# Designs tried in a protein design chat: VHH binders against tRNA(Met) cytidine acetyltransferase TmcA (tmcA). Part 16

Target 1, 213 residues: tRNA(Met) cytidine acetyltransferase TmcA (tmcA), of Nitrosococcus halophilus (d5c1k8r405to617)
Amino acid sequence: VAVERLDRDALVRDEATLSELFGLLVLAHYQTRPYDLRHLLDGPNLSVYVMRYRGHVVATALLAAEGGFVEETARGIWEGRTRPHGHLLPESLAAHLGLAQAPRLHCARIMRIAVHPAVQGQGLGTHLVDTIIRETGGEGLDYLGSSFGATVELLRFWERLDFLPVRLSVKRGATSGAHSAIVLHPLSSSGQALVKRARERFLVHLPHQLADP
Below, E stands for the ipSAE of ESMFold2; O stands for the ipSAE of OpenDDE; V2 stands for 0.75 times the mean of E and O plus 0.25 times the DockQ between their complexes.

## First folded at step 5 (VHH)

Design d09 (framework vhh_7mjh_2; at its last look DockQ between E and O 0.01; V2 from the best seeds 0.00; counts 0 for: pae O 13.3 > 2, placed apart)
Fold by OpenDDE, look of step 10:
Parts: C-alpha cells; sequence; structure tokens
Structure d09 (fold): chain B 213 residues (1-213), chain A 120 residues (1-120)
C-alpha cells in the first residue's frame, strides 16, 4: 500500500475521495465533527496524505505547516503579544517552554491520523508517519510534531516512531485522564537542537507541573 | 555533505571596502541561520553577526557600523559587506551555520575561511 500526498485542488473536486476521507476522519479517535473537518480541510498550509487499498482510502494524515516566522514576530509570540492562529507548536514551544527561537523554525503538525478499522494493527499508521518523516525532512522542515489527548496507546504509538514528549498539560484539579501532550520529531540539525532543548526543559519542569495544585 | 566555501578575501588598504561570499551546499540553505566569525592572528574567535532564516540580522555591537550581512537564498550564498576597513580587521573570516537558540547555541558547520589583510 503506497502513501500518496494529495493535491488540495484535485481533492476538492474529487467527491468520492473526499467522502471517504471525511468518513475515515470522523471515525477516528479525535471526535471530530464533519463541520470541523470541513474547516480543517479549508485551512491554508494543509497537506493530506492517504493510503489506498483497492482504490479506497484506508489511511490518512493531515498536516499543517507551522512556524517560519521572522524574528520580530517570533519575539512577539514568545512575549505573548502575538498569537498566530494555526501555529500551535511554535506558540506552545515559545510560550510554555520559553523557547524564543522556536517560532522561527519550520515545522509541520500532524493534526489527524486515521486508519480504517478493517486494516488496523497492520502498521499502516507507522508506515504513513515514516513516509511523512522522510518527505518533510527532504523538504527542509526542521521538525514534526503532534498535539493530542494523552492516552497510553497514543503515547506508545508516537514513542515507537521516535517522537519525544515535550509537553504535558495537566488540568488543575483534574485526574490523570485530562491531559494533552505535545510530541516532537526532529528533521534538521536546527530541529534537533530545538527538540533537545525542549526535552530538557520539559523534564526539568514536569515535576513542578505535576505537583502544582 | 554540508559544505561552506568562503571567498573574496585578499589585501585591501585601510579605509577600503570588501565583500565576502560564502557558498553553501548540502543542506536547505534558506532554512538555516548563518553567521560570520573571524579570527585575527594570535587572537580568539570573534562573532561578527548573524542573519536569520527569515532575513533579519543581528550584529556584534563593536562591528555593527562597519558590516552588513545579507543572503541570497536563490544562490545559496551568504555575504559579508565590510566598509572602512582597519588594520585590526585583518583576520581569517569564516561563515558558519548557526544553531544558536537564545544564549545557548553553536555553529555546527564552518567553512575553511578566507583571509583578509588590511595594510597600507
Amino acid sequence: as target 1 above (213 residues)
Amino acid sequence: EVQLVESGGGLVQPGGSLRLSCAASGFTFSSYDMSWVRQAPGKGLEWIGRIYSGGDTSYNPSLKSLVTISRDNSKNTLYLQMNSLRAEDTATYYCARDLTYGDTGYFDYWGQGTTVTVSS
């Protein structure tokens, strides 16, 4: 099963593929509503990857290009004066981990990943992400990331793909079931430096975050 | 393989100007910050300035008035324009890929350097 990056313009005109894509994403663990998916697909800087079996979409990943800000804008993000929409990773890394230069790097956020239930457990998700890592690395991106509701299963999935947790959001007063996580995978040397720093800061601050009422 | 090759060095009279170039290959040049560094004979390394991937620049305050850093991403080339050169500007000049984050960073790749001699 081959991974295919879809042309956005072509996708909009392909109702059959679009319908299968929507169906797959709605069934995914993200609890995404059809209306939300429409907005996601209409957003700028979106890449869609699919895997097809016998002509039908059986796996998909949605990526959002983020970062690449000039220094002045990056500073604004770090200081909290600027909050660009659709740049979750740069904003979080700059604001929460104090990584002032993070917004300047180019990254992609895997917003959604879904595998058809009929073909789950066969490594399609892993293959899909591996392909994305190679392709985005070849395109000169600095790092990949994802943000999701933390479950053991999802954390294990990203761990197997060598994504590193760099943030865990704990709702105050909530039990361990209400966490969001950010994971990163470096692609360039700059990305490696960033992820390393992010990981270091995460590990230093994590005990305080967990202990903070 | 990452390669950085400086050029444009030579002998120049005091008060003269010189433009150095650094040809980059083996990586996505436009995605990286770049810096110029120099080393005078018998002295340590001195940071000259940095140009970010986004095009913004930062300079050593001691040299800011004398240098301008620019880049042409279409040519994968970094430039250092130096004006009003003095004898103390005699040094080997290096371009480097800059991975500095805040106050923590380093240059992971360097060129071989190009020598600038300022003398009457």
Scores: ipSAE 0.000, ipTM 0.239, lowest interface PAE 13.3, mean pLDDT 87
Fold by ESMFold2-Fast, scan of step 5:
Structure d09 (fold): chain B 213 residues (1-213), chain A 120 residues (1-120)
Amino acid sequence: as target 1 above (213 residues)
Amino acid sequence: EVQLVESGGGLVQPGGSLRLSCAASGFTFSSYDMSWVRQAPGKGLEWIGRIYSGGDTSYNPSLKSLVTISRDNSKNTLYLQMNSLRAEDTATYYCARDLTYGDTGYFDYWGQGTTVTVSS
């Protein structure tokens, strides 16, 4: 099954593909509506990847381009003076891990990955991410990342894809506090240097209570 | 190994009610959020709702008045109660273990699905 990056101008004219894509992407978000997803697709920083089987969309990944700020903006993020909307990875690395140059680099955040249940367990999710790594590296991105609720299973999933944990934090909740994680995969030499420094800082400052063996 | 097995599907008359069950095994069920998802013939996947490990629920606003999600942690079982069923509710219904956080949506295990047909 081949991985395809969608041409967004062509996508708006392909109602069957758009409908199947929206179905996969709406999963697990109670306030996500078709209006919200169509509006999100209008954004210039969005990339949509799909896998088709017999004409049907069976897997997808949604990527948001982040970072690439000029020095002045990067310094503002690092100093905590500005928090650009939609730039979770560079904001977290600069403001919370103290990596002042992180917002200068170009990255993409994997917002969603979905594989249709009828084809689950056939390695399509892994193949999708592997292809995205190759393609985004070729496009001049410095690193990839994702943010998710920290469970042992999700951390292992991302680690198998060579994404390294660089932050764990506690989210406030009514029933119980949830831990969140940020994982990174380097693409360029600058990205490798950044991820190495982020990993080193993460390991030094990891609270004992967050590192349950 | 993680397993999710749906049951309770079948033929239902319009206006009827139906309860689906999802039996979970191979993991600490009480520690995970769970979701229900459906797919009508020739349509995309549609999220129905989720129940958090703590028991709170969240629903697709389009389906809120028609469904109730509950769980019994002592039996490792997830339920979907559906009322006032219409022909448009004909679909394959899936339960899924839900690891969604913030803007990142991820279901790591799905059941095989159970088919509900609403017709006389």
Scores: ipSAE 0.099, ipTM 0.530, lowest interface PAE 6.1, mean pLDDT 81
Fold by ESMFold2, look of step 10:
Structure d09 (fold): chain B 213 residues (1-213), chain A 120 residues (1-120)
Amino acid sequence: as target 1 above (213 residues)
Amino acid sequence: EVQLVESGGGLVQPGGSLRLSCAASGFTFSSYDMSWVRQAPGKGLEWIGRIYSGGDTSYNPSLKSLVTISRDNSKNTLYLQMNSLRAEDTATYYCARDLTYGDTGYFDYWGQGTTVTVSS
C-alpha cells in the first residue's frame, strides 16, 4: 500500500482518482458540494495525500499550511487584535495558550483524514500520518497539528504518532465531558521548543479546561 | 472494542420506505455524535447526516427531505428512516462514530454496512 502526495495539475486529468478522492473528502465536511471541492483543491496552501490499494484510493489526508506571520501580525494575534481566519493552530497557541511566538512558525494542520470502510482496521490511517510526518519533516515546517472531537481512543492514535494534546475545549452541543482537542507534533528544533512550551501551559491549566462549560 | 453493526437492509420498491438500525457497543454511545454514510455501486461515499450526542441533527442538504436520523441511547442504537425511495438510493449504508468538529473531519469507527436495493 503506497502513500503519495498528489500532483494537483495531473489530478484534473484523472477522473477516477478525483471521484474517489471526492467521496472520501465529503466525509470530512458535512456540506461539501462538487463545486466547493474544486475550490478547495485549487487552494495554493492545500496538500492532498492519498493511499492507493490495487489502483483505488483507499485513504486520504488534506493538509492546510498555516502560520508564517511577520512579527507585527503575530503580536496582534497574541494580543487578540487580529483574527487569523483559517489559521486555527497559530491562533489557538498564541491567543489561547499565550505563546506569542507561535504565529511566526510554519505548520500544517491535518484537516481531513478518511479511510475507506472496506479497508479499516488495518493501520492504514497510522501509516498515512506517519508518512506525512516523514515527508513534511524535510520541507521547512516547524510542526504539524490537528483538531478533533476527543476520545481516549483517538488521543491514543495521535499519541502513537507522537502528537501531544495541548488544548481541550468543551464541544458545542454535547453532553458534559465531551471535548474537542488540539494535538501537535514537532518537526524542527523551533517546533520542539514550541510544543514543549505548549505542553507546559496545557498541563498547568488542564483542570480548568476540563471544567469549562 | 468499539463495534458498530448495521441491519435492516434489503429489497424495497420505488416509493417505499425503509428503516435501518446500527447497534453500538464498546463505548459510551450517548456521549458521541453519529453519522450515516452511503456508497452506491461504482460511486464514491456520500454523507447522509449526523445526530449529535444531544439529539440535534444535521443533514446533507440534497437528502434532508428524504431521511430522518434518530437514536435510542437506552438501546445503544442509531436509526436511519428513509422515505420515498428511488433507484438512485440503491447503496451500501454505513453508520460511523463521528468526531468531526469545525473543519477537522474524522469518522474513527465504521460498521460493515447493510445493502439497500430499490427496484421493482
Scores: ipSAE 0.011, ipTM 0.339, lowest interface PAE 8.7, mean pLDDT 79
ESMFold2 (binder alone), look of step 10: mean pLDDT 87; pTM 0.871

Design d10 (framework vhh_7mjh_2)
Fold by ESMFold2-Fast, scan of step 5:
Structure d10 (fold): chain B 213 residues (1-213), chain A 120 residues (1-120)
Amino acid sequence: as target 1 above (213 residues)
Amino acid sequence: EVQLVESGGGLVQPGGSLRLSCAASGFTFSSYDMSWVRQAPGKGLEWIGRIYSGGDTSYNPSLKSLVTISRDNSKNTLYLQMNSLRAEDTATYYCARDLTYGSTGYFDYWGQGTTVTVSS
């Protein structure tokens, strides 16, 4: 099954694909208003990847491009003076892990991955992420990441894809897991240096209750 | 291994009621939020509702008056009660382990699905 990156301008006019895509994203679909639907898919920082089987969308990933700030803005983020909307990975790395260079690098956050139940267990999620790693690396991004409620299975899923945990924190009011996690995968040499520093800082402060046995 | 197995589907007349079950195994069921999702023939997936590990529920606003989700942690079983069924409720119904958290999340394990046909 081939992975396809969707053209956002064409997608807004394809009601059948939009319906199937948001159906797979499930939670976003049921809360969608017409303007929210268009904004999510038409956003300049968003990339949508799909896998099709017999014309139907059976797997998808939604990516948000983040980072790439000029030095002055990056310093503001690191110092806690500015918090740009939609830049979770660089903000977390700069403001909470003290990595001043993180907001200067280009990254993408994998917001959602979904695989249709009829094709579950066939390695489609792994193939989808492997393709995204290859394509985003080829586009000159420095790293990939994801943020999620920390469970052993989600951490194992991301670790199997060579994404490394770099932060664990308590999320207020969460009912699915008491902690949130951030995992990173380096793409460039600069990304590798950043991920190495983030990992080193993480290991010094790892909460014992979520440590690997 | 994690397993989710739905049951209780079948043929039902318009206006009828049906209760679906989802038997979970291979994980600490009581620690996870669970969701029900359906897919009508030729349509995309539609989220029905979620039950949190603590027992609270959240529903698709379009379906809230027609469905009730419950769980029995002692039996590792999730339930979906459906009332006032219509032809458009004809779908394959899936249970899923729900890891949605903040702006990031997904369903990591799904059942095989059980088919509900609403027809006279």
Scores: ipSAE 0.012, ipTM 0.460, lowest interface PAE 7.0, mean pLDDT 80

Design d11 (framework vhh_7mjh_2)
Fold by ESMFold2-Fast, scan of step 5:
Structure d11 (fold): chain B 213 residues (1-213), chain A 120 residues (1-120)
Amino acid sequence: as target 1 above (213 residues)
Amino acid sequence: EVQLVESGGGLVQPGGSLRLSCAASGFTFSSYDMSWVRQAPGKGLEWIGRIYSGGDTSYNPSLKSLVTISRDNSKNTLYLQMNSLRAEDTATYYCARDLVYGDTAYFDYWGQGTTVTVSS
């Protein structure tokens, strides 16, 4: 099944595709309303990928472009003085892992992945992400990443796709004891150097993060 | 190994009630949030609601007066109680294991679905 990147402006006028896409995306984040998704799709940094089977959308991924800051802004993020909205990966790497140059690099965060239940377990999610890796590698991006609630299954899913954990954090809320994870996949030589440094710092700090529930 | 198996679907008359079950196996059921989702013939997927591992629930506002989600961790079973059923509630109903945190989400396992037909 071929992976297709959608033209965002054309998508908001294609009600049939929007309806199928919204159905899948609401499942990925089921409290997201169609109104919220339309506003998200109007965002300047969003890319939408789909897989179709016989004209029907059966899988999708949403990517948010992040990073690419000038040196002054990158320094502000590293120092904790600025926290740009919608730039989760560079903020986390600079402010929490101390990687001062991370916000200078261009990345995309995979925000949503959804696969129709009738075709789950067929490797479509894997094929979708593999295709995105190949396409974004050619577009001047330095790395890809995702942030999610840390479970063995999700870490295993991303690890099978060659995404490496670089941060685990413990957050207490209504679902107390929940952990969040950040995983990265390098695309460019600069991205490879960044991910290597992030992994080294992650492994040094991991025992301390796990010792405090 | 991980399996979700829905049951309890069938033919029901308008205004009737129906309870669906989802039997979970191959994982620590009590540690996971679970969702119910439906798909009417020829339509897209529609989220019904979620039950957190702690027992709290969250519903699609369009459906919350019509449905109740519950779980029995001792039986590894998820339930969907539906009341005042209408023809438009005819759909395949799925249970799903729910891995949502912030704005990153993935349903990693789904059942095969059970069909509910509301008709006289």
Scores: ipSAE 0.012, ipTM 0.377, lowest interface PAE 8.2, mean pLDDT 80

Design d12 (framework vhh_7mjh_2)
Fold by ESMFold2-Fast, scan of step 5:
Structure d12 (fold): chain B 213 residues (1-213), chain A 122 residues (1-122)
Amino acid sequence: as target 1 above (213 residues)
Amino acid sequence: EVQLVESGGGLVQPGGSLRLSCAASGFTFSSYDMSWVRQAPGKGLEWIGRIYSGGDTSYNPSLKSLVTISRDNSKNTLYLQMNSLRAEDTATYYCARDLTYEGSTTGYFDYWGQGTTVTVSS
């Protein structure tokens, strides 16, 4: 089953593909509404990946490009003076893990990922993510990541995809649990160095975070 | 072994009503949210609605006035009541065990029934 990156201009004119994409995403994310999905598709930094089987969309991932700031902006983010919207991963790494250079690197955040239930267990999700890793690495991105409510199920899902936890924080009043998580996958040499530093800081603080839920 | 078995599909005339059932076995039915999903010929999956383990319901806004989801935990059975059926409601209807919540990607619908076909025409 081939992975395809969609042209957004063509996608908004393809009612059949949009309908299947929205249906699959609604199944995966119960709070997702058609308005929210259209808004996401309007973003200049959004990439849409799909897998098709016999003409039908059976898997998808939505990616938001983040980071790539000049030094002064990166310093402002690290110091808490600047909060650009749509740059969750670099803000979290700079503000919470003290990684002042994180906002300078280019990354993509996987915002949504869904695999049709009828084809689960056939490795399609793994193949989709592996293809995204190759393509985003080839485009010069430094790392990939995702942010989500930390459940055992979701942590195992991302671990299976070779994404490493780098933050586990208290998330009060969330339907998805008491903690939120950030996981990262390095792509470039700079990304590898960043992820190693993030992991070292995470592991030093993990016993305290687990003790104080 | 988890099983979901739908029943109640068939041929129905436009304007008619139909009730689908989904018999669950192999798990503690009362502890799980359950959903109904349909797929019309040649089209994608369309989520109909969900009933939470606590009894509250949530519906696709496009279908809310036409359907009612209910459950009987003593019988391990999920129901979909459909009224004022139209030709556009012709589809295969599935029940599913629903683990979906914000940020969930694995196990959102971990078990599906085999589906029951509803045909609206004369």
Scores: ipSAE 0.000, ipTM 0.237, lowest interface PAE 10.4, mean pLDDT 78

Design d13 (framework vhh_7mjh_2)
Fold by ESMFold2-Fast, scan of step 5:
Structure d13 (fold): chain B 213 residues (1-213), chain A 122 residues (1-122)
Amino acid sequence: as target 1 above (213 residues)
Amino acid sequence: EVQLVESGGGLVQPGGSLRLSCAASGFTFSSYDMSWVRQAPGKGLEWIGRIYSGGDTSYNPSLKSLVTISRDNSKNTLYLQMNSLRAEDTATYYCARDLTYDSGETGYFDYWGQGTTVTVSS
């Protein structure tokens, strides 16, 4: 099954593909409404990837471009004065891991991944992400990342794709103290240096985060 | 090996009720959130609802008054009770292990059953 990056201008006129994407995205984010899905697909910073079987969309991933801030904005994020909407990875790295220059780098966050139930367990999600890594590596991005509810299975899925955990945090208001995770995959030499420093800080603080989240 | 097996589908008259079951094996069922999802002929997937490992439920608002999701952890079984069935409820019904994190941006269902078909007709 081939991975295809959609042309967003053409997607506007392809109601069948939009309908199938909306169906799959409800599975990935089951509280999303149709009008919310339109907003998610708007904007120049969003990329849509699909896999088709017999003309039908059976898997999808949404990527949001993040970071690339000028020095003054990056400093504001690091100092906690600025919280830009839609820039989860650079905000978390600068504000929570103290990596002041992280918001200067260009990244993409994998926001949503969904695979149709009829084709689950066939490695399509792995193939989809692997293809995205290869494609985005050629675009001049410094790193990729994702944020999700931490389970052993999800952490292993991302680790197999060479995404390294750099943060675990407690979900606010959770009865059982559920954790969320941030994982990163480096693409450029600057990204490699950033991910290495993030991992070093994460590993030093991991025992404290688990003992006193 | 992880398995989810749905049962209880079949032919039902309009206005009738039906209870679907999903038998889980190969994992610690009580530790996982579970969801029901359906697909009507010629339509996309539609999420029905979720039951958390702690027992709380969350439903698709358009279906909330018509369905109830429950679980029996001692039997490793998930249930979907459906009432006042309509022709438009004709669909293949799937149970799924739900790894979607409410506050996170990334989520997915990692294991699905094969589905059970419900046909509502006179």
Scores: ipSAE 0.036, ipTM 0.473, lowest interface PAE 7.2, mean pLDDT 81

Design d14 (framework vhh_7mjh_2)
Fold by ESMFold2-Fast, scan of step 5:
Structure d14 (fold): chain B 213 residues (1-213), chain A 126 residues (1-126)
Amino acid sequence: as target 1 above (213 residues)
Amino acid sequence: EVQLVESGGGLVQPGGSLRLSCAASGFTFSSYDMSWVRQAPGKGLEWIGRIYSGGDTSYNPSLKSLVTISRDNSKNTLYLQMNSLRAEDTATYYCARDLTYEYTGSTETTGYFDYWGQGTTVTVSS
């Protein structure tokens, strides 16, 4: 099963693929904000990856490009004065971990991953993420990340793909004691330096974050 | 080894009722949110509803009056009760372990269903 990055201009004309993509994506998000069909086509920061089996979309990942700010904007984010919409990873790193230069780097956040039940257990999710790491490493991005509700299984899944936890926090709408996690994977030399610093700060504060989030 | 096994599908007449079951094993069932999902022939996936680990439920508004989701943690079993079935309810029905969460400090939701069952088929026809 091959992984394909979709061309957004072609996607607007392909109703069958759009229907299947939104079926998978809406399924995963319904509880908080139903996805608007128009939003996928209107999102200049979005990249869509798919896997097809017998002509049907069976797995997908949605990536949001983030960061790449000029120095003044990055300082504003670090100081808590500016909160650009749709830049979760750089905002969290700068505002909450104190990494003032994080918003200057280019990253992508893996927002959504979905695998059709008929093909689950065949490692498609792992193959999809492995392919995205390989392709984005060649495109000039500094790092990748994801944010999710923390379970041992999900942390293990991401760690096996070489994504490192850098933040744990309480999440809105969570059951008592539940946490959310941010994991990062470096791509460039600048990304490696950033992730190393984020990891060091996370480990120093980990006892306090887990004992008193 | 996480396993989800649906059962209870079959042929039912329009206006009838049906209860589907999902037997879970290989994980602490009571600690996880669970969802029901369906796929009609030639159509995409449609989310039906969710039951949280605490017992509260959330439904697709288009289906809320027609379905009820419940769980029995002592039996590691998830249920979907369907009433007033229509021809358009003909589909394969899946249960799934639900890891969808909203991140703190953001209005965005992230996560996915990490394990699904193999599905059980419901056909509504006379």
Scores: ipSAE 0.012, ipTM 0.374, lowest interface PAE 8.7, mean pLDDT 79

Design d15 (framework vhh_7mjh_2)
Fold by ESMFold2-Fast, scan of step 5:
Formats: structure tokens, sequence, C-alpha cells
Structure d15 (fold): chain B 213 residues (1-213), chain A 126 residues (1-126)
């Protein structure tokens, strides 16, 4: 099954595909702040990847381009003076891990990934992410990342794709007791240096994060 | 290892009721939020509702008067009670493990379903 990056301008006029994507992602019903997928697609920083089987979308990933700030804005994020809407990876790395130059780098966050239940267990999610890594590496991005409710299975999924955990925290207000995780995958040499520093910081604090349920 | 198995589907007359079950294994069921999702023939997925690990529920506003979600952690089982069934409720019904959460410090929600059941089919017809 081939991975396809969708043209956003064509997508907003294709109600059938948009409806399948919306349903598969379950975006309108799972957000604490519900939003219209079309509003996400209006942003120039969103990329949509799909896999089709017999004309139907069976897997998808949404990527948000983040970072790439000028030095003054990056310093403001690191100092806690500014917090741009979105840009969750650079904000977390600068404000919570102390990596002042992280917002200077260009990244993409895999915001959502979904595989239809009829085809789960076939490796489609892995193939989708592998293709995204290959394509984004060619586009001059410095790193990729994702943030998710941490389970052993999800951490292993991302680790198999060479995404490294750099933060674990308790889920705020959750009844499930799950931790949240941030994982990063480097693409450029600058990204490799950043991810190495983030990983070193994570490992120093890991015993405390494991002790705080 | 992780398995979710739905049951209880079948043919129902309009106006009827039925209860779907989802048997969970291979993980600590009581620690996870769970959702029900359906897909009508030729349509996209439609979220029905979620039950948090603590027992609170959240529903699709279009469906909340028609459905009730519950769980029995002692039996590792999730339930969907449906009443006043209509022809448009004909669909394959899935249970799913729900990883929706808010980032610490930013109030943005990130989440997705990492495991789904194989589905159980409900047909509402005379």
Amino acid sequence: as target 1 above (213 residues)
Amino acid sequence: EVQLVESGGGLVQPGGSLRLSCAASGFTFSSYDMSWVRQAPGKGLEWIGRIYSGGDTSYNPSLKSLVTISRDNSKNTLYLQMNSLRAEDTATYYCARDLTYEYSGDYETTGYFDYWGQGTTVTVSS
C-alpha cells in the first residue's frame, strides 16, 4: 500500500476524502477544544499523509511544521516570555528541557496517526512513519517528534522507528494514571546534536520521573 | 498480546435495544480510558463516546440520549447500551483503547486510539 502526501488545496474541496480523514482521526469529538479540520488545513504548516486501500483511506498521519524562529523569539520561548500557539516540540524542549536554541531549528510534529481497525496489525503505521522520515529528511527539516499518552506498546512502536524518548510526565487531570511522552527523531546534523542533548537531559532526570507516578 | 473483542451485535428491529460488550486482555484495563466508535456502510468513522478509567463518561452530543457506556473493571469488560435503534444506526461497532490526553502546561489535547477491536455488526431492519 503506497503512502501519499495530499495536496491541501484539493483536499478541502474533496468532501468524501475529508470526511474519511475526519472520521478516522476522530478529531471533532476527542479534543478538549473541538475544532474543524478545515481550519487546520488552512494553515500552511500542516501536511497530510494517507494510505488507500480500494479507494478508501485506511491510514493517515497529520504533521505540523514547527520551530524555525528568529533568535529573539527563541530566547523569549526559552525564558518563558512567549509561547506561540502550536510549536509544542520547540516550546517543550526550550522551556522544560532548557534547550535555548531548540526553537531556532525546523521540525515537524506528528500530531495524529491512525490506522483503520480492519487493517491493524499489518505494519501500515510503521510503513507510514518510515516514509514520512524519508521524505522529511529530504526537505531539510532538523528533526521529527511526537507527543502521546505513554504506554509500553506505544513507546516500543516509536523506539522501533528510532524515535527516542526525551520527556515523560504525569497526565494532568487524568483518571487513567497514564504518563505523557515526547519522542524525537533527528534528521540533520543540527537535529542530531539537539536530540543528543535532549536525551542526555532526559536520562539524568529519568529516576525522578519514574519515582513520581 | 493486547486484544479487544466485541460481541452482542446482530439484527434488531427499529425501536429495539441491545447491549454490546468488549472483552479486553493483555493490558491493565482499569488504567485506560476506552471509547466506542462506529462505521456505517459507505461512511466514515463516527465517535460514540468515551469512558475514563475512573468511570466518568463523555458522549457525542448527537447520540448521548440514545447510548450509555459503562465498564466492569473486575471483568475487564466495556459495554455500550443502545436504545431506540434506528435504521441509520446500522454499522460496525468498535471498541478502542483511548490515549487522548492534555500536555502538561499547555492545555492542548493530543491523543489517538492505539488498539481497536475487530468490530461487531449491528443491523437495524425489519
Scores: ipSAE 0.011, ipTM 0.448, lowest interface PAE 9.0, mean pLDDT 80

Design d16 (framework vhh_7mjh_2)
Fold by ESMFold2-Fast, scan of step 5:
Structure d16 (fold): chain B 213 residues (1-213), chain A 125 residues (1-125)
Amino acid sequence: as target 1 above (213 residues)
Amino acid sequence: EVQLVESGGGLVQPGGSLRLSCAASGFTFSSYDMSWVRQAPGKGLEWIGRIYSGGDTSYNPSLKSLVTISRDNSKNTLYLQMNSLRAEDTATYYCARDLTYEYDSGETTGYFDYWGQGTTVTVSS
């Protein structure tokens, strides 16, 4: 099944595709109505990827472009003076892992992935992410990342795709003892250096975090 | 092996009630949030609601008065109770393991990592 990146200007006029896309996305973002998702899709930093089977959307991923800040803004994020909305990965890396230059780099966050239940077990999610890695590497991004409620199974899924955990934090919400995770995949040489530093800092502090909840 | 198996679907009369079950195996069921999702013929997926590992529930506002989600952790089973069924409730119903998370900013992330095969409900006289 081929992966395609959608033209958002054409998408808003294709009600059949939009309806199928919103159905899948509401599952990944259960608090969002279709009206709210239209506003999300209007954002200039959003990319939409789909897989089609016989004309029907069966898998999708939303990517939010993040980072690429000038030095002054990057320093403000690192110092905790600024917390820009929609820049989760660079904010987390700079403010919580102390990586002052992380907001300077360009990244994309895979903010939602959904695969239709009728086609599960066929590796479509893996193929979708593999294609995104290939395409975004060619577009000058430094790294990719994702944030999710941490389970052994999800961490294993992302690790198989060469995404490395760099942060665990206590999940906000009703699930007792749950953690959220941030995983990163490097694309450029600068991204490789950043991910290496993030991983080193994560591993050094992990035993302390577990001992002092 | 992680498995989710729905059951309880079938033909039901308009105005009737039906309870669907989802039997979970291969993971610590009590530690996970779970969701119900449906797809009517020719339509997209529609999220029905979620039950947190702690027992609280959250529903699609369009469906809140029509459905109740519950769980029995001792039986590793998730339930969906549906009342006042209409022809428009005809759909394939799926259970799913729910890994969505909401940040302080109101931004959410995550997805459903395992789904059942689905069970079909037909509302018709």
Scores: ipSAE 0.038, ipTM 0.509, lowest interface PAE 7.3, mean pLDDT 80

